VH-VL binders against UPF0179 protein Maeo_1037. Designs and how they scored, part 8

Target 1, 145 residues: UPF0179 protein Maeo_1037, of Methanococcus aeolicus (a6uvu3)
Amino acid sequence: MDKRITLIGSKIAKTGNEFIYCGVLEECSECRFKKICHDGLIVGKRYRIVSVRSAKHPCIAYGDGVKVIEVEPSNNFTILIESKKALEGLTLSHSDIQCNNILCKYYNLCHSEGMPEKYKIMELHEKIKCPKGNSLIKATVSTIN
Key: E = the ipSAE of ESMFold2; O = the ipSAE of OpenDDE; V2 = 0.75 times the mean of E and O plus 0.25 times the DockQ between their complexes.

## First folded at step 1 (VH-VL)

Design r4 (framework fv_retifanlimab)
Fold by ESMFold2-Fast, scan of step 1:
Structure r4 (fold): chain C 145 residues (1-145), chain A 120 residues (1-120), chain B 111 residues (1-111)
Amino acid sequence: as target 1 above (145 residues)
Amino acid sequence: QVQLVQSGAEVKKPGASVKVSCKASGYSFTDYYMNWVRQAPGQGLEWIGVIDPSDSYTWLDQKFKDRVTITVDKSTSTAYMELSSLRSEDTAVYYCARDWEYSGYAFDYWGQGTLVTVSS
Amino acid sequence: EIVLTQSPATLSLSPGERATLSCRASQSVSYSGYSYMNWFQQKPGQPPKLLIHDASNLATGVPSRFSGSGSGTDFTLTISSLEPEDFAVYFCQQSSDWPLTFGGGTKVEIK
């Protein structure tokens, strides 16, 4: 498994830490680091930090700056699912939530790219208030081969 | 251990093209950008361009855009730089250099260099 | 493009002396407290070797006698006490904007 290089907040840039990639911000369109920060990462996918570089760079998303990190993919994704279908241990087939609100902070978790046809619910987290009125809960899911 | 091994010296006539290879080993080839830099005899360093080996996306200095093509072969962990329409002013040592070990655009490992001589 | 001017072109010193090398950028290479200036050492017949990245960070394996400082348009590489192996050409390089550019080099030679 090949590693990927990206940038993440300096306070969380520690070997062994995991994070969920949430996609590109509109403000990143003119950032010279956009390609290295974002290319090759799957929205909603969890990554593990395997090494951290020492230098810091400015970033509008992180007040304390960002550091270059090497990552490897985790087998887990974080997504939003309908509360009525949310049961730990349940295997679900992938289906998209119908929503056009691209400015919603949860948009990428509702529309995660790279999801497999089937996934198993590993852990349920907090319920979120959907601006469109859907009853949704945040879940960590695992890929199924 | 990280190594970048370049192809051997080339002698070309004006108007010809040259293709220099850079074979990487000792690290995950697709995780680091590969830069190309040249140095004419008695002159300073001149950046040519960079490629992301994971998707073959390139950024080139505008002055080289019409004559340079940078490519990769992931199966052999090799990067290539092809320069066409050679002129005597293109006589230089050409280097490949890896990026991202210490910071953005800090070239941490370099190939040994390939001397390209353009003469008639 | 950002033009980097290094001075002096040649610095003649004896072992044990302090060397101070300057690099001036035609426009600021700093943004929000970060400075995108790197320093390389080159010996005859060898490729360049990274010494300092992002103005002041020492690269792995580089002796502590090397240090970098500066921000904005003015940057300095200092060698606190020259060793015989330090007589070489030194290049600054900016990573603030495309295209990436190098200074003309400063040759540190034995007096």
Scores: ipSAE 0.000, ipTM 0.511, lowest interface PAE 11.5, mean pLDDT 81

Design r5 (framework fv_retifanlimab)
Fold by ESMFold2-Fast, scan of step 1:
Structure r5 (fold): chain C 145 residues (1-145), chain A 123 residues (1-123), chain B 111 residues (1-111)
Amino acid sequence: as target 1 above (145 residues)
Amino acid sequence: QVQLVQSGAEVKKPGASVKVSCKASGYTFTSYWMNWVRQAPGQGLEWIGVINPSGGETWLDQKFKDRVTITVDKSTSTAYMELSSLRSEDTAVYYCARGYDILTGYEYYFDYWGQGTLVTVSS
Amino acid sequence: EIVLTQSPATLSLSPGERATLSCRASQSVDYEGSSYMNWFQQKPGQPPKLLIHDASNRATGVPSRFSGSGSGTDFTLTISSLEPEDFAVYFCQQSYEVPYTFGGGTKVEIK
C-alpha cells in the first residue's frame, strides 16, 4: 500500500494514531506547506500514521505546531459499541446507539457518520462510563469490502 | 555510493512523446524525493517536477502540468519522466536529481544528479 | 513563482582573485531562521554539482575557498581565491516553495 506524507498537530503526531482528513482550512491559503500538507488526501478518508519526523514547524491552525508524518489509508474506524456485542473477530451489522445527546464527548464515537452496513471488530479497548447508563466499549473496527 | 544512472539519448519528431528513466542505487529509494530538471543547449536550468517515491505524489511546474507524467517503479528503484506533445523548444538535456531528506520531511537540496539524457526534437 | 536574478551574467577574473556572485529573489526565502537558497557549479558537459545548501552550508567535499552568505532576498557566493578548476557556470536555486526555481547563472571566466 502506497504511503504519503502530510503534516499534523504535534500533540497528535504519534505512530499508530488515526485521523479523518477534513480538508483545507481557510488559514492554509498562504502557507508554504499547503501543497505538501493537503494534496492527494481525500476528504472524509481515514489515515493511519506510520512514522513521525522529530522536527516541529509553526502552524497557524495548531498552536503547538505541526510535524511531518507518513500516512497510509486505513479501512479501520474507532467507534463505541455495546459491550454485550463486543467480541474480537466478530462481524456486526451497523446500528446506532439510541441517544440524542449531541453535546456528549462520546457522541461522534457512538454515532460515527459513514459507517458501512457491516464491519469486523479488530481490537477492543477501554470500557466507557456512559452518562446515560449504557455499557459501552471503545473498539477498532474494519470495513469488509 | 549513491548513483543515479539515466537512459540514453533520444531523437524525436514534433508531436511525439519521450520517456526518460533514472535508476537509483546506493540508498533507500523511497527515503528521498526525485526531481527532474532540464537544460536547453547553452541555457539555464529549469525545474520540471518532483515525485515522492513512497506514495507516488507529484508536484509539477504549471508549465509542464499538462504534458509531463512522473512515475516510479519501486521494484527496480527507477524513476521515469514522460513528456508528451514534444516541440522543438523541448530539445534539452534532462536530469534527475535526488532531494527530500526524510529526516527533515521536506525537499532540502539536490545532492546527487544523474548524468543527463539529451532529448533532441527535430523534424 | 519565485524569480531568481543572478549578477553579473559573466565574471572575468585571473587565478588567485576573489570572486563574488550575487543572487536576488523576488520574495524572501527565509522561514523560521533558515534561508532556503542553494548554489550549484556546472562545468561543460557535466551535470550541476551542489556547492552550498541553505545559504551558507558547504556540501561534502567542497573546498573551503567556497562560502555562501545572505538572507531574505539577497544572497552571495564567494570564492576567496580562484583556482583554474573553478572555471564554470554557477547557479542559485531556491527550495523555499514549489515550483523550485533557478537563477540564470553566472559564468566565471579565467582571463
Scores: ipSAE 0.015, ipTM 0.584, lowest interface PAE 6.6, mean pLDDT 83

Design r6 (from r2 with heavy chain E99D G100T S101P D104E S105F S106W G107S Y108A Y111I; framework fv_retifanlimab)
Fold by ESMFold2-Fast, scan of step 1:
Formats: structure tokens, sequence, C-alpha cells
Structure r6 (fold): chain C 145 residues (1-145), chain A 122 residues (1-122), chain B 111 residues (1-111)
């Protein structure tokens, strides 16, 4: 199956919680748990915790330590959508945003990996001021089965 | 059965390099970290470093970082430890040791090679 | 690095006696549910053999007369009744942080 093992902050390590995987931190390069913590996860993709082990482990990134969790991909993604197309319940075809500014803090939300060709807008969030002047809204979207 | 077989004894002069091999058999080579440990005559155990055979990423003790290179050859299930700029103080038995599988959160060296004696003498 | 101090350096005992070996860490090697402390036995001319992992878990094939205890910074290896084959050097080893480190060893010898 698509279940993976990873580690996450002890306080948020609860069955049913979801998180967006943000990638490897520089501090993780020397961590002995790097492989199990990061192996097989996709940056920007949302995961759901399906089980939690009781033991805590030390972690520089989490002051309260981390717990081993089993995750599976969630159908939900967080992306940026043009304001004129942002309507809850609307089904959209994914199209690449024509932007090559990789230094933008929103670049990953504009260019999310693993996005399906079609998705449904589940919830709208805050408006984002784009350096190029585009009117964008942060949205939670789900895959269409 | 699970086994680690190391290369034979070496005699080297100061300033030379030595490369010790450790051939693994009986298990999935890329699922287990491989550690290197040495023991000088009459002394205790000293950890040198570890390699993840799946991607060749290494962690080394700072004392050895400038002189040690650990590598693997997946096709032959063999790990290597090369120590350069040898000194008389490097005379020791060098061991390879298999760690627990990468998905275990505790570490334990459950299988060891037989050891390779490296003698550094002028 | 985490420094491990073993005591005593030498234990002189007879077969049938109880052996108690100590290992102290310069900082805690425990986190809730796990203690990253292992014990190894070494005989002359042989590589070390794993006895105990995670402070108190017996390794496969190790006789029940061996037991480990402790947490935090203070750990003990106990041999309830020494057999002739138990006279050896014993090392503790921490896996809590890089670099991995070993104690100086305790030699259990025949009196």
Amino acid sequence: as target 1 above (145 residues)
Amino acid sequence: QVQLVQSGAEVKKPGASVKVSCKASGYSFTDYYMNWVRQAPGQGLEWIGVIDPSDSYTWLDQKFKDRVTITVDKSTSTAYMELSSLRSEDTAVYYCARDTPYYEFWSAFDIWGQGTLVTVSS
Amino acid sequence: EIVLTQSPATLSLSPGERATLSCRASQSVSYSGYSYMNWFQQKPGQPPKLLIHDASNLATGVPSRFSGSGSGTDFTLTISSLEPEDFAVYFCQQSSDWPLTFGGGTKVEIK
C-alpha cells in the first residue's frame, strides 16, 4: 500500500492529524533518522497520520521530541488559485502558473508537485499579494476520484 | 546465514594509506547501515563512522573526517574503509559491523566482521 | 561527544558468583520509552558480541542470566551466576547521538 513511516513532533503526533511535508532541513543532513523521517515523502504533499508509536525520540527541529508515525497520502492539497476562479465547490483543471521566480516564498504553492489534472476547491483562505501583481487566493483542494 | 567477511591483515609504513574491505552475505545489503570500529592493542573500542549503503551517505567521527573515506559497492555487497596518512597510533584491529535495519529507531551492532589487523611500522 | 565511564575496570570473581557492571554517561542517553545504551561481550581474539540493546532487551540467543537495567545516565549489566564462558571484557555503547561512543570496558576475570 501507500503507507509510509516517518517522524513528527510529539505534540502533533495524533491519529487523524494531517500535515504538509516541507522537505529536508539542513540540520537533518547529520541526523541518524534522516532516511526514515524523509524517505518517500513528496514536498508540498499532504499526509494523514494513521498510527502513532508511544516512544519519543530526540529531535533538534522539535523541542518536545518526535514520535514514529505511519502516514498515507491525503487527497487534500494547499495551492494558490487566481481570485477570479476561486469559488468553493468549483472543479478546475490544473494549469501551470507562468512564473519562474524560484526565490518567491509562494513558489511551491504555485507549482505544487503531485497535483492531479482536475481538482475541486474545498475551502478558500487568505488572499496573497503576488510580486508580479497577480490576484491570488490560498485554497485547500481535493483530488477528483 | 548472515555473515561479514573482511580482507586480510595489512602492514603499512607511516604516511601510506590502507583500504579494508567487508563483504556482506545472507541479507539485503541496502537495508542495514554499516559501521566501522577499531581497537588498538590492549585498548578499547573506537567508532570511526557509518555508511548508508542505499545512497552512500556517511557520518564520520570528527577525529577521522580528514583521513577516512567509507564507500560501498552494491553489486558485490561490499563496504570499504580507507584510512590515509597512517601513523603508528593507527595500529589496530579494524571491524565492520552491521547496524539494525534503517527503520529501527534504536541501534545495535548484531553482526561483526572477523576483524582486520593493520600494523603501521617503519 | 557523549563520554561513557565504566566501573570497575576489573572484577575478579569465581564461577557461580553474581557480577554487576556499571556504565555512566556524561549526558542522558534516554528519551521516553527508549534508552540508547547497548552492552557487548568480547573474548580474546574475537570481535565483540551483542548482549543487550535499548538498555534492558536481551539480544537473540543470549542466556537469561544476563540482564540490563538503568535509564538516563546510569546503566548496569548484571550476570546472575557466572559460567566459565562469561569471563570476558564487557563494553557499554551509546547510540543516542553522533559520534557513537564506547565505554573503556570492564574485565571479568577468574579469581
Scores: ipSAE 0.013, ipTM 0.566, lowest interface PAE 8.2, mean pLDDT 82

Design r7 (framework fv_retifanlimab; at its last look DockQ between E and O 0.05; V2 from the best seeds 0.00; counts 0 for: pae E 16.1 > 2, placed apart)
Fold by ESMFold2, look of step 2:
Structure r7 (fold): chain C 145 residues (1-145), chain A 119 residues (1-119), chain B 111 residues (1-111)
Amino acid sequence: as target 1 above (145 residues)
Amino acid sequence: QVQLVQSGAEVKKPGASVKVSCKASGYTFTSYWMNWVRQAPGQGLEWIGVINPSGGETWLDQKFKDRVTITVDKSTSTAYMELSSLRSEDTAVYYCARSLDYGEYFDYWGQGTLVTVSS
Amino acid sequence: EIVLTQSPATLSLSPGERATLSCRASQSVDYEGSSYMNWFQQKPGQPPKLLIHDASNRATGVPSRFSGSGSGTDFTLTISSLEPEDFAVYFCQQSYEVPYTFGGGTKVEIK
């Protein structure tokens, strides 16, 4: 597991944060930072920020600039799944929970961007009381490749 | 305390190779890039190249590309520069120098390693 | 590659005098409001020591008598009142693009 140096928007550059690398934007094709910002990252792969540098650099893609970060691949995610399906060790096919409430405090755990279609349940945590009445449980899952 | 401690002076014949080491301490080795810079006696400074220790990627001045190899050993926090096919004009003090990232300034330097190439 | 031309090659001054050192780049080293020009001091038998980074920012522990200015292609290092320890060689260096390059140096010597 190799750590890599890259750049990310200064507002989200915080140790412990994760992101999905989505590829090179057209605005970045002429940028002198293109190599460090994008080289060595795999499109669609999730990364965890393990350190953040204080230096801020201007960036055409991020209005508040970017900071240098060190990242490593992340294979584990926290999501919400239906309690009826939740058994440690099961491999499940991911599908979004049917909910359009983007103001829900659990929204990001119900709608995980970049989650692979299949995952294995590694650890079950506490049940969550969904405002819409869904019976959900918080789980740590791993990617299945 | 950040320290960069380089290997001792070397005397070589033309056509030989030299490998200079730079042991880093006082910081997380893989979080900074390591540059190599040389200075011929009484002359100015010449950048050779840089390595990103976390991934091993290198960027070299093109005039050295076929003769220089820059590597790291993460387990010992040590960077290496090997220069092959030595010529008399390669006689210089070789420095390692740390930079925050690609395109940034050199904040800490090793003490230098004199490499003398004599026929 | 970017060529840095320093002038003068030698500056002979007395302690207490003001030193003004020039560095001209063959092309702009500016990107999005930052100037990627740095200044180093070097004394005989020692590695270079960083004085100024990004045109005008003093490195930690560098006395306030050192200041940097400029943008684009034209940069200046100023020593407002020379101290005995300031008689040394000074290099500019661009970190805008690889290969990184250094100026030929300005030797500040005691008159």
Scores: ipSAE 0.000, ipTM 0.524, lowest interface PAE 16.1, mean pLDDT 81
Fold by ESMFold2-Fast, scan of step 1:
Structure r7 (fold): chain C 145 residues (1-145), chain A 119 residues (1-119), chain B 111 residues (1-111)
Amino acid sequence: as target 1 above (145 residues)
Amino acid sequence: QVQLVQSGAEVKKPGASVKVSCKASGYTFTSYWMNWVRQAPGQGLEWIGVINPSGGETWLDQKFKDRVTITVDKSTSTAYMELSSLRSEDTAVYYCARSLDYGEYFDYWGQGTLVTVSS
Amino acid sequence: EIVLTQSPATLSLSPGERATLSCRASQSVDYEGSSYMNWFQQKPGQPPKLLIHDASNRATGVPSRFSGSGSGTDFTLTISSLEPEDFAVYFCQQSYEVPYTFGGGTKVEIK
């Protein structure tokens, strides 16, 4: 599979653990690991840790330090979908929510890069308050292709 | 004991490619990253790039990105650096050097491989 | 690219004298209390040998006469009393971020 290198907090850096990539934090803008930490990862996509390096590094974002990890995509994405379309097991064709508010903290979950043409809703999570008044719910979706 | 043993000297024509090998022994090959550094005669050291042997991921200096390929063969614990479209300015001693991880120091070096590019 | 400038280019000294070598970085190589500057020794026909890593830590087997100091952009390698085997070229190198870069070197030669 498509292995990538990134960094994660030392306490959760264990082979087999999974996480959802949430994008670059403000504190990471000056991080010396910037080139390897966030390059090639897709916001909202789930990754599985397949290898953990032994070295522990100081990091502004993690008080207990970080470790370099190798990850593989887990075939799942976290996205926001309209509540009226939110039913576990339903297969949807991807279409972006009509919104140009790039400063919204949910923008990347509404406009996920790398989404396939079709996906299946695996699990529904919490509803979010949309600044534009859309009724949205957070969902874990799986690729079909 | 850790050893990095490189292939022998090469003489190449301009426009050719060269592939230098670095065979590791005395440690777990996939537990360390492998860097490549060159040194032109009488000059300083220039970093080319690094590979994570476990996953095959590479990071290269932009100067070399279009001409250098770094690969590994885990079955023989060997790293390779291939440089294409050779010019006379590529005449240098090429070294492999290991590091524990990204941003870690180079603790062991190969003996070096002299590559001479002449017409 | 982080540029490292070493000075002087050449030090002509006698055995027993103190050598002080400077390395200046074009930007800070410090991160969260650590300084990512390393020092190497190179003799003719040999690969570089690690002396000091992370500004001030002596590598395994390196004699105590070698010491490193500094932080931010200004780093120093000191050899307290030169032995005959210490006459060599010394390079600093930053491991703060890729692309890793080296200084131009300081040659320590016999006067």
Scores: ipSAE 0.304, ipTM 0.695, lowest interface PAE 3.5, mean pLDDT 86
Fold by OpenDDE, look of step 2:
Structure r7 (fold): chain C 145 residues (1-145), chain A 119 residues (1-119), chain B 111 residues (1-111)
Amino acid sequence: as target 1 above (145 residues)
Amino acid sequence: QVQLVQSGAEVKKPGASVKVSCKASGYTFTSYWMNWVRQAPGQGLEWIGVINPSGGETWLDQKFKDRVTITVDKSTSTAYMELSSLRSEDTAVYYCARSLDYGEYFDYWGQGTLVTVSS
Amino acid sequence: EIVLTQSPATLSLSPGERATLSCRASQSVDYEGSSYMNWFQQKPGQPPKLLIHDASNRATGVPSRFSGSGSGTDFTLTISSLEPEDFAVYFCQQSYEVPYTFGGGTKVEIK
């Protein structure tokens, strides 16, 4: 996949990190780096940082500044799925785990943003202990193109 | 025409605080960032930090994060730099300087404010 | 931080002569085809005055005898023909990486 250049908060600018691009902020409207930050990304898409460059710049949105990064679209995701649906090689339609506990340490895995409509289960990992008693298992899933 | 007029010279004791002002005129105050730079006698220039007058966001050199506060008063188009816990090495001329975002370049400067720290 | 080294420290010349000032950065200040290097002129008792921004762009009102060049780590300020009012201290400054840093300056003095 084609790599793209963008900027991201210095604290999260690490190779291997992923983020969901959420679009242009109002604060970015007059920014010199607006085009670099935004033109190459698609709202709602998940990207993986493949490299971090040394350039550091102040940013209104990121109080600690931003770093130049290279990113690529992320095609693999780690999520929690219902155990009953957990089968390697299986194609599923994405649906969030029904839970409103935003304080749960697994919340983001149960409600992963930027997920494709359909994905293939590539690898199953460990079962997790859901505080609400849901039977969930960690899985690596891949986008189906 | 763009003008940045700074407050007068200050003499302070070690441990004290100083607050320097920079009044801007001749342009839309909130459309440009305001930087602070200092220069010790006979030495080079040192960037301290910057503020966006529009939103009040500040970005400081790590060296000054614990001692410097940059603020603005939009109603008077005035920027302020307060430096606390003054030391003798803080003796310098302090400048305000206008820039576009991200400190693209400092196109207009105040006349400077001498701050002398001595016991 | 990026360290900027200016040379020479002092340049003694006569009016009408060509002045060449060097600024070397400890690392590249280039990004996406731009060089984040600026030049300032400072006279005694005055604040710095912007001369060149982004390596080669003259600031508004700056005479054509001033020019900037370079990329990466090596930058040059050239005064094609010195005027009496050009005798001053010149600083380079990088805006590539925070904290923004200045060179130590080159004093252009009259021979």
Scores: ipSAE 0.095, ipTM 0.703, lowest interface PAE 2.9, mean pLDDT 91
ESMFold2 (binder alone), look of step 2: mean pLDDT 93; pTM 0.947

Design r8 (framework fv_retifanlimab)
Fold by ESMFold2-Fast, scan of step 1:
Structure r8 (fold): chain C 145 residues (1-145), chain A 124 residues (1-124), chain B 111 residues (1-111)
Amino acid sequence: as target 1 above (145 residues)
Amino acid sequence: QVQLVQSGAEVKKPGASVKVSCKASGYSFTDYYMNWVRQAPGQGLEWIGVIDPSDSYTWLDQKFKDRVTITVDKSTSTAYMELSSLRSEDTAVYYCARVGDYYDSSGWYYMDVWGQGTLVTVSS
Amino acid sequence: EIVLTQSPATLSLSPGERATLSCRASQSVSYSGYSYMNWFQQKPGQPPKLLIHDASNLATGVPSRFSGSGSGTDFTLTISSLEPEDFAVYFCQQSSDWPLTFGGGTKVEIK
């Protein structure tokens, strides 16, 4: 019952991927499957893709089309944090790294839309090579603090 | 009880247009997609297209894009399929069939309730 | 489009016998444990009736002697013991991709 069905761009429709629902995009007002795509999702809430259906459907919001995905609410997600603050079990207040390099492949992990005020570090992963020289580490964090 | 009731048989000449109606009852009309499917005498089933009654958005098989228009009238819970430039090869029984919304147990992927069919005959 | 091939075209059996009907898709209609294949029954002068949805789920009101199985490209509809009312044409139909497509049908007839 907690699982929802929605549509997402084919290139990002991958089991294990997470996203924050940001509301209806203007392009989605013309999307054939907008009813499935947006109904039942809560703005600002994070979801994890638990399955991807192979069928690809046309959608003007995504040039490569969309796929049907099954999602569940996620309280755990991946972000980049300063290595100096990286201690498993530590509860941190969210603060974005000041960087305007939108072409960086890590941009979305450094600039987290819809982050809660506080989160707990659950697990530390690999250190990231930052083009701006920041000492960053990949971490799994929980919104339940 | 959930029912789809279609309009009666039509006989048309080549080059004419035909408009078939499908009146829904017993459920929330805008919550279920409506498909149109045809079957030539003694042949298999051929999907034509689907409409979302809530916003009138349609998806058509490319074979029919230039000749088919699917519409709905929410006030009467009726779906319509209009096929223009009729040819003898369009002689078939035309069915409407609903597809469940993903919020119910059926989802949007299968046609669970069908109309009785409308025979359209194209002959000179 | 996804092409569905049904075999045999005609299956001649007696009441009480087991019927096995096959449907082969030109490409996979399955992903991550889900298979988007449906089965319909059609009798002369009547619209198709849904029997099985999503490969193996029995539709409401359909007798338990009907079952569906398969994944990927190969699917089967089984009738464990034919009743007189089961002699009909059966169609498979995929919901994996647009346009929706149907198989050519298998006619189950009395021997």
Scores: ipSAE 0.000, ipTM 0.504, lowest interface PAE 17.5, mean pLDDT 79

Design z1 (framework fv_fezakinumab)
Fold by ESMFold2-Fast, scan of step 1:
Structure z1 (fold): chain C 145 residues (1-145), chain A 119 residues (1-119), chain B 111 residues (1-111)
Amino acid sequence: as target 1 above (145 residues)
Amino acid sequence: QVQLVQSGAEVKKPGASVKVSCKASGYTFTDYYMHWVRQAPGQGLEWVGWINPYSGDTFYAQKFRGRVTMTRDTSISTAYMELSRLRSDDTAVYYCARDYYGSGYFDYWGRGTLVTVSS
Amino acid sequence: QAVLTQPPSVSGAPGQRVTISCTGSSSNIGAGYDVHWYQQLPGTAPKLLIYGDSNRPSGVPDRFSGSKSGTSASLAITGLQAEDEADYYCQSYDTSLSGWVFGGGTQLTVL
């Protein structure tokens, strides 16, 4: 098995579906357990479901249960970038937002691990109000090369 | 080399409690769920429940809710199953078995602990 | 009671092919849950033989194969050997019981 394994709600557990990994839910220790064991799922990164195991498992986070899925990176990340740099189709050099507030709920989107040196802005989403006063916008970016 | 070593046989009277242990070695204890399955003499397999050794979360088969408690001690890589208010029909071999992240199949099993409940 | 139905016994001669059925319902196999198979030699713990309907763990000969269709699953053993004498159990998940369920077991005798 050369793919990463995780759990997702049964309703959306279909081969070909994509999702953005948002971390583990506090109420779902099973999801937390899997993240720690694999340490290969990156918060803000997009994954594609390549296979779905038929078995459903109980999970407090999903009323219809969860299924074990195999995923592969789709080469996309969700990150926060400065609004002044936000233009769809633009290729930027990756640099983390300069900020030491590690307790901020947006910290991981400002400081994404596993990002390549350069990325292309694919889609712009909602603007985020930064506690430090920065003008930030949520973006889906693609790795290049 | 994965090993699940279970505690020795127990004989109990109806109404008593029994606590069976399952000591894991050869893998990272917190990376696999632990299930408990029982088998009455000459009968089939019956699922009791599971514990997530990382969090301590548990889930029990409806039949055993209110009578079974599963716990673990990560410092010694040991899982426990305690069954209370024992009845004669609880006489069985109790197995622990590991499960890869809730995949639902049990790839390694302990050798079993015989619990006899008699008056 | 067993939620998954297996024949209580099956027999064959060395070299023959035998199949063991596992019949479920819409709340388990019919709901799309995987079927796993275990071999239990006398006096021993069960051993995983087939997982995820048709996959074999390392060390299990390709003489053992699994399949699933609708509400039922089957374990096939080809080239039957004396050491195959054992009890065989199927297992799946049942939504009505919110838990894992096993078949009643099938005793294989090699004549």
Scores: ipSAE 0.000, ipTM 0.528, lowest interface PAE 12.9, mean pLDDT 80

Design z10 (framework fv_fezakinumab)
Fold by ESMFold2-Fast, scan of step 1:
Structure z10 (fold): chain C 145 residues (1-145), chain A 123 residues (1-123), chain B 111 residues (1-111)
Amino acid sequence: as target 1 above (145 residues)
Amino acid sequence: QVQLVQSGAEVKKPGASVKVSCKASGYTFTDYYMHWVRQAPGQGLEWVGWINPYSGDTFYAQKFRGRVTMTRDTSISTAYMELSRLRSDDTAVYYCATEVYSYGSDYYYMDVWGRGTLVTVSS
Amino acid sequence: QAVLTQPPSVSGAPGQRVTISCTGSSSNIGAGYDVHWYQQLPGTAPKLLIYGDSNRPSGVPDRFSGSKSGTSASLAITGLQAEDEADYYCQSYDTSLSGWVFGGGTQLTVL
C-alpha cells in the first residue's frame, strides 16, 4: 500500500517486476545508498516495482549499476518455519525460533522483521541446513489483513 | 550558511606530497559525501575521488589510485586530500564539493563547492 | 581528450539563444546516467546550474534549461545576458571508468 523508494540492479529494474527483499549485504555497510536501498524494507517481504527512474547509479553489488525504483508491498513474505508445521494452506501464529546466532546466513529469515501475528502458508520451497539442528523449510506466506 | 572553507595555496617541489583541507559548516558533516575535483590552469574539471565522512570509506578515480589518500576528522568537520609524488602536471586548483541539497532523490551532482586551493608544483 | 565532448566555444548576442552540446557514449549518457551542468564564472568555483538532466536549483533563472536524448545532452540558454559569459561543464557517470566524468568545457562569449 505504501510506496517506498529503493535501488535495484538495472537489468531487473522494470515496472511490474516483483522481488523478495532478503536483507542487507555485508558489502553495503560502506555504501552511501545503503539507507535508500534498504531503509524501510522488511526482510522476507515481496515488493512490486511501480516505477523506474531513468538515471543509473554505480553499485558495488551490481556490475551494471542500479536504478532508483518506487515499490509497493505485496502481501507476501519469505520466512523459515519448522518443517513439522509446514503445510500449504495452513494458517500459523508467528513464534520466534529460539536462536541468537546472528552470524548465521539464515538469521534474517528466521527472525523476519515486520511479521504479522498470523499468516497463511502459500508455497513451500527448499529445506535448509540449520547450524543449531532445527528442521527448517523456506516458505512464502501471505499476511491475513 | 552551508560553507566549505579550504586551506591556503601551496608551493611544492616535484616528488613532494601536499595535503589540502576542507572544513565544512552549516550542515551535518557525516550525512553527505565529500568529492574532490581539480582544475589545471586554463583546463577543465577533473574528478579525483570521494570520501564518506561517516565511515571513512573512499573511492578514487583510476588515474589517481596509488597517489591520492582521502581522510577526514569528524571532530572538526574537516576532510583532507593528500596527493603524493607530485609532478609539474599536478599544478591545479583543487576543489572540495558536497551534495548537501540533493535530499536523496538525485546523486552525483555537487551542490556546494569550496573556493579552491591552488597547488603549484615547480622546481 | 575529455570523455564527454563539448564544443570548446560558443558565442551569441544579448537577447539571443545558444545551445551547448555534451556528447557521450554507451558507457555514460547512453547507459542512462543523469547529466548535470555547472557554470564557472572567471576566477570562481563552479556553481550547479542544472541537475538530473533538466532540473534547476533554486535561484537559477528559467532561461537555463537542459535536455537529454540517446548519448547526448544539451544546455539551452535563452535571453543571453553579459553575466552569462562563463565556462559551462557537463558531468555524468562512466561505467567503464567507474567514476564521474566532466566534459571538456565550453567558453560562452556574449558579444
Scores: ipSAE 0.000, ipTM 0.511, lowest interface PAE 17.9, mean pLDDT 79

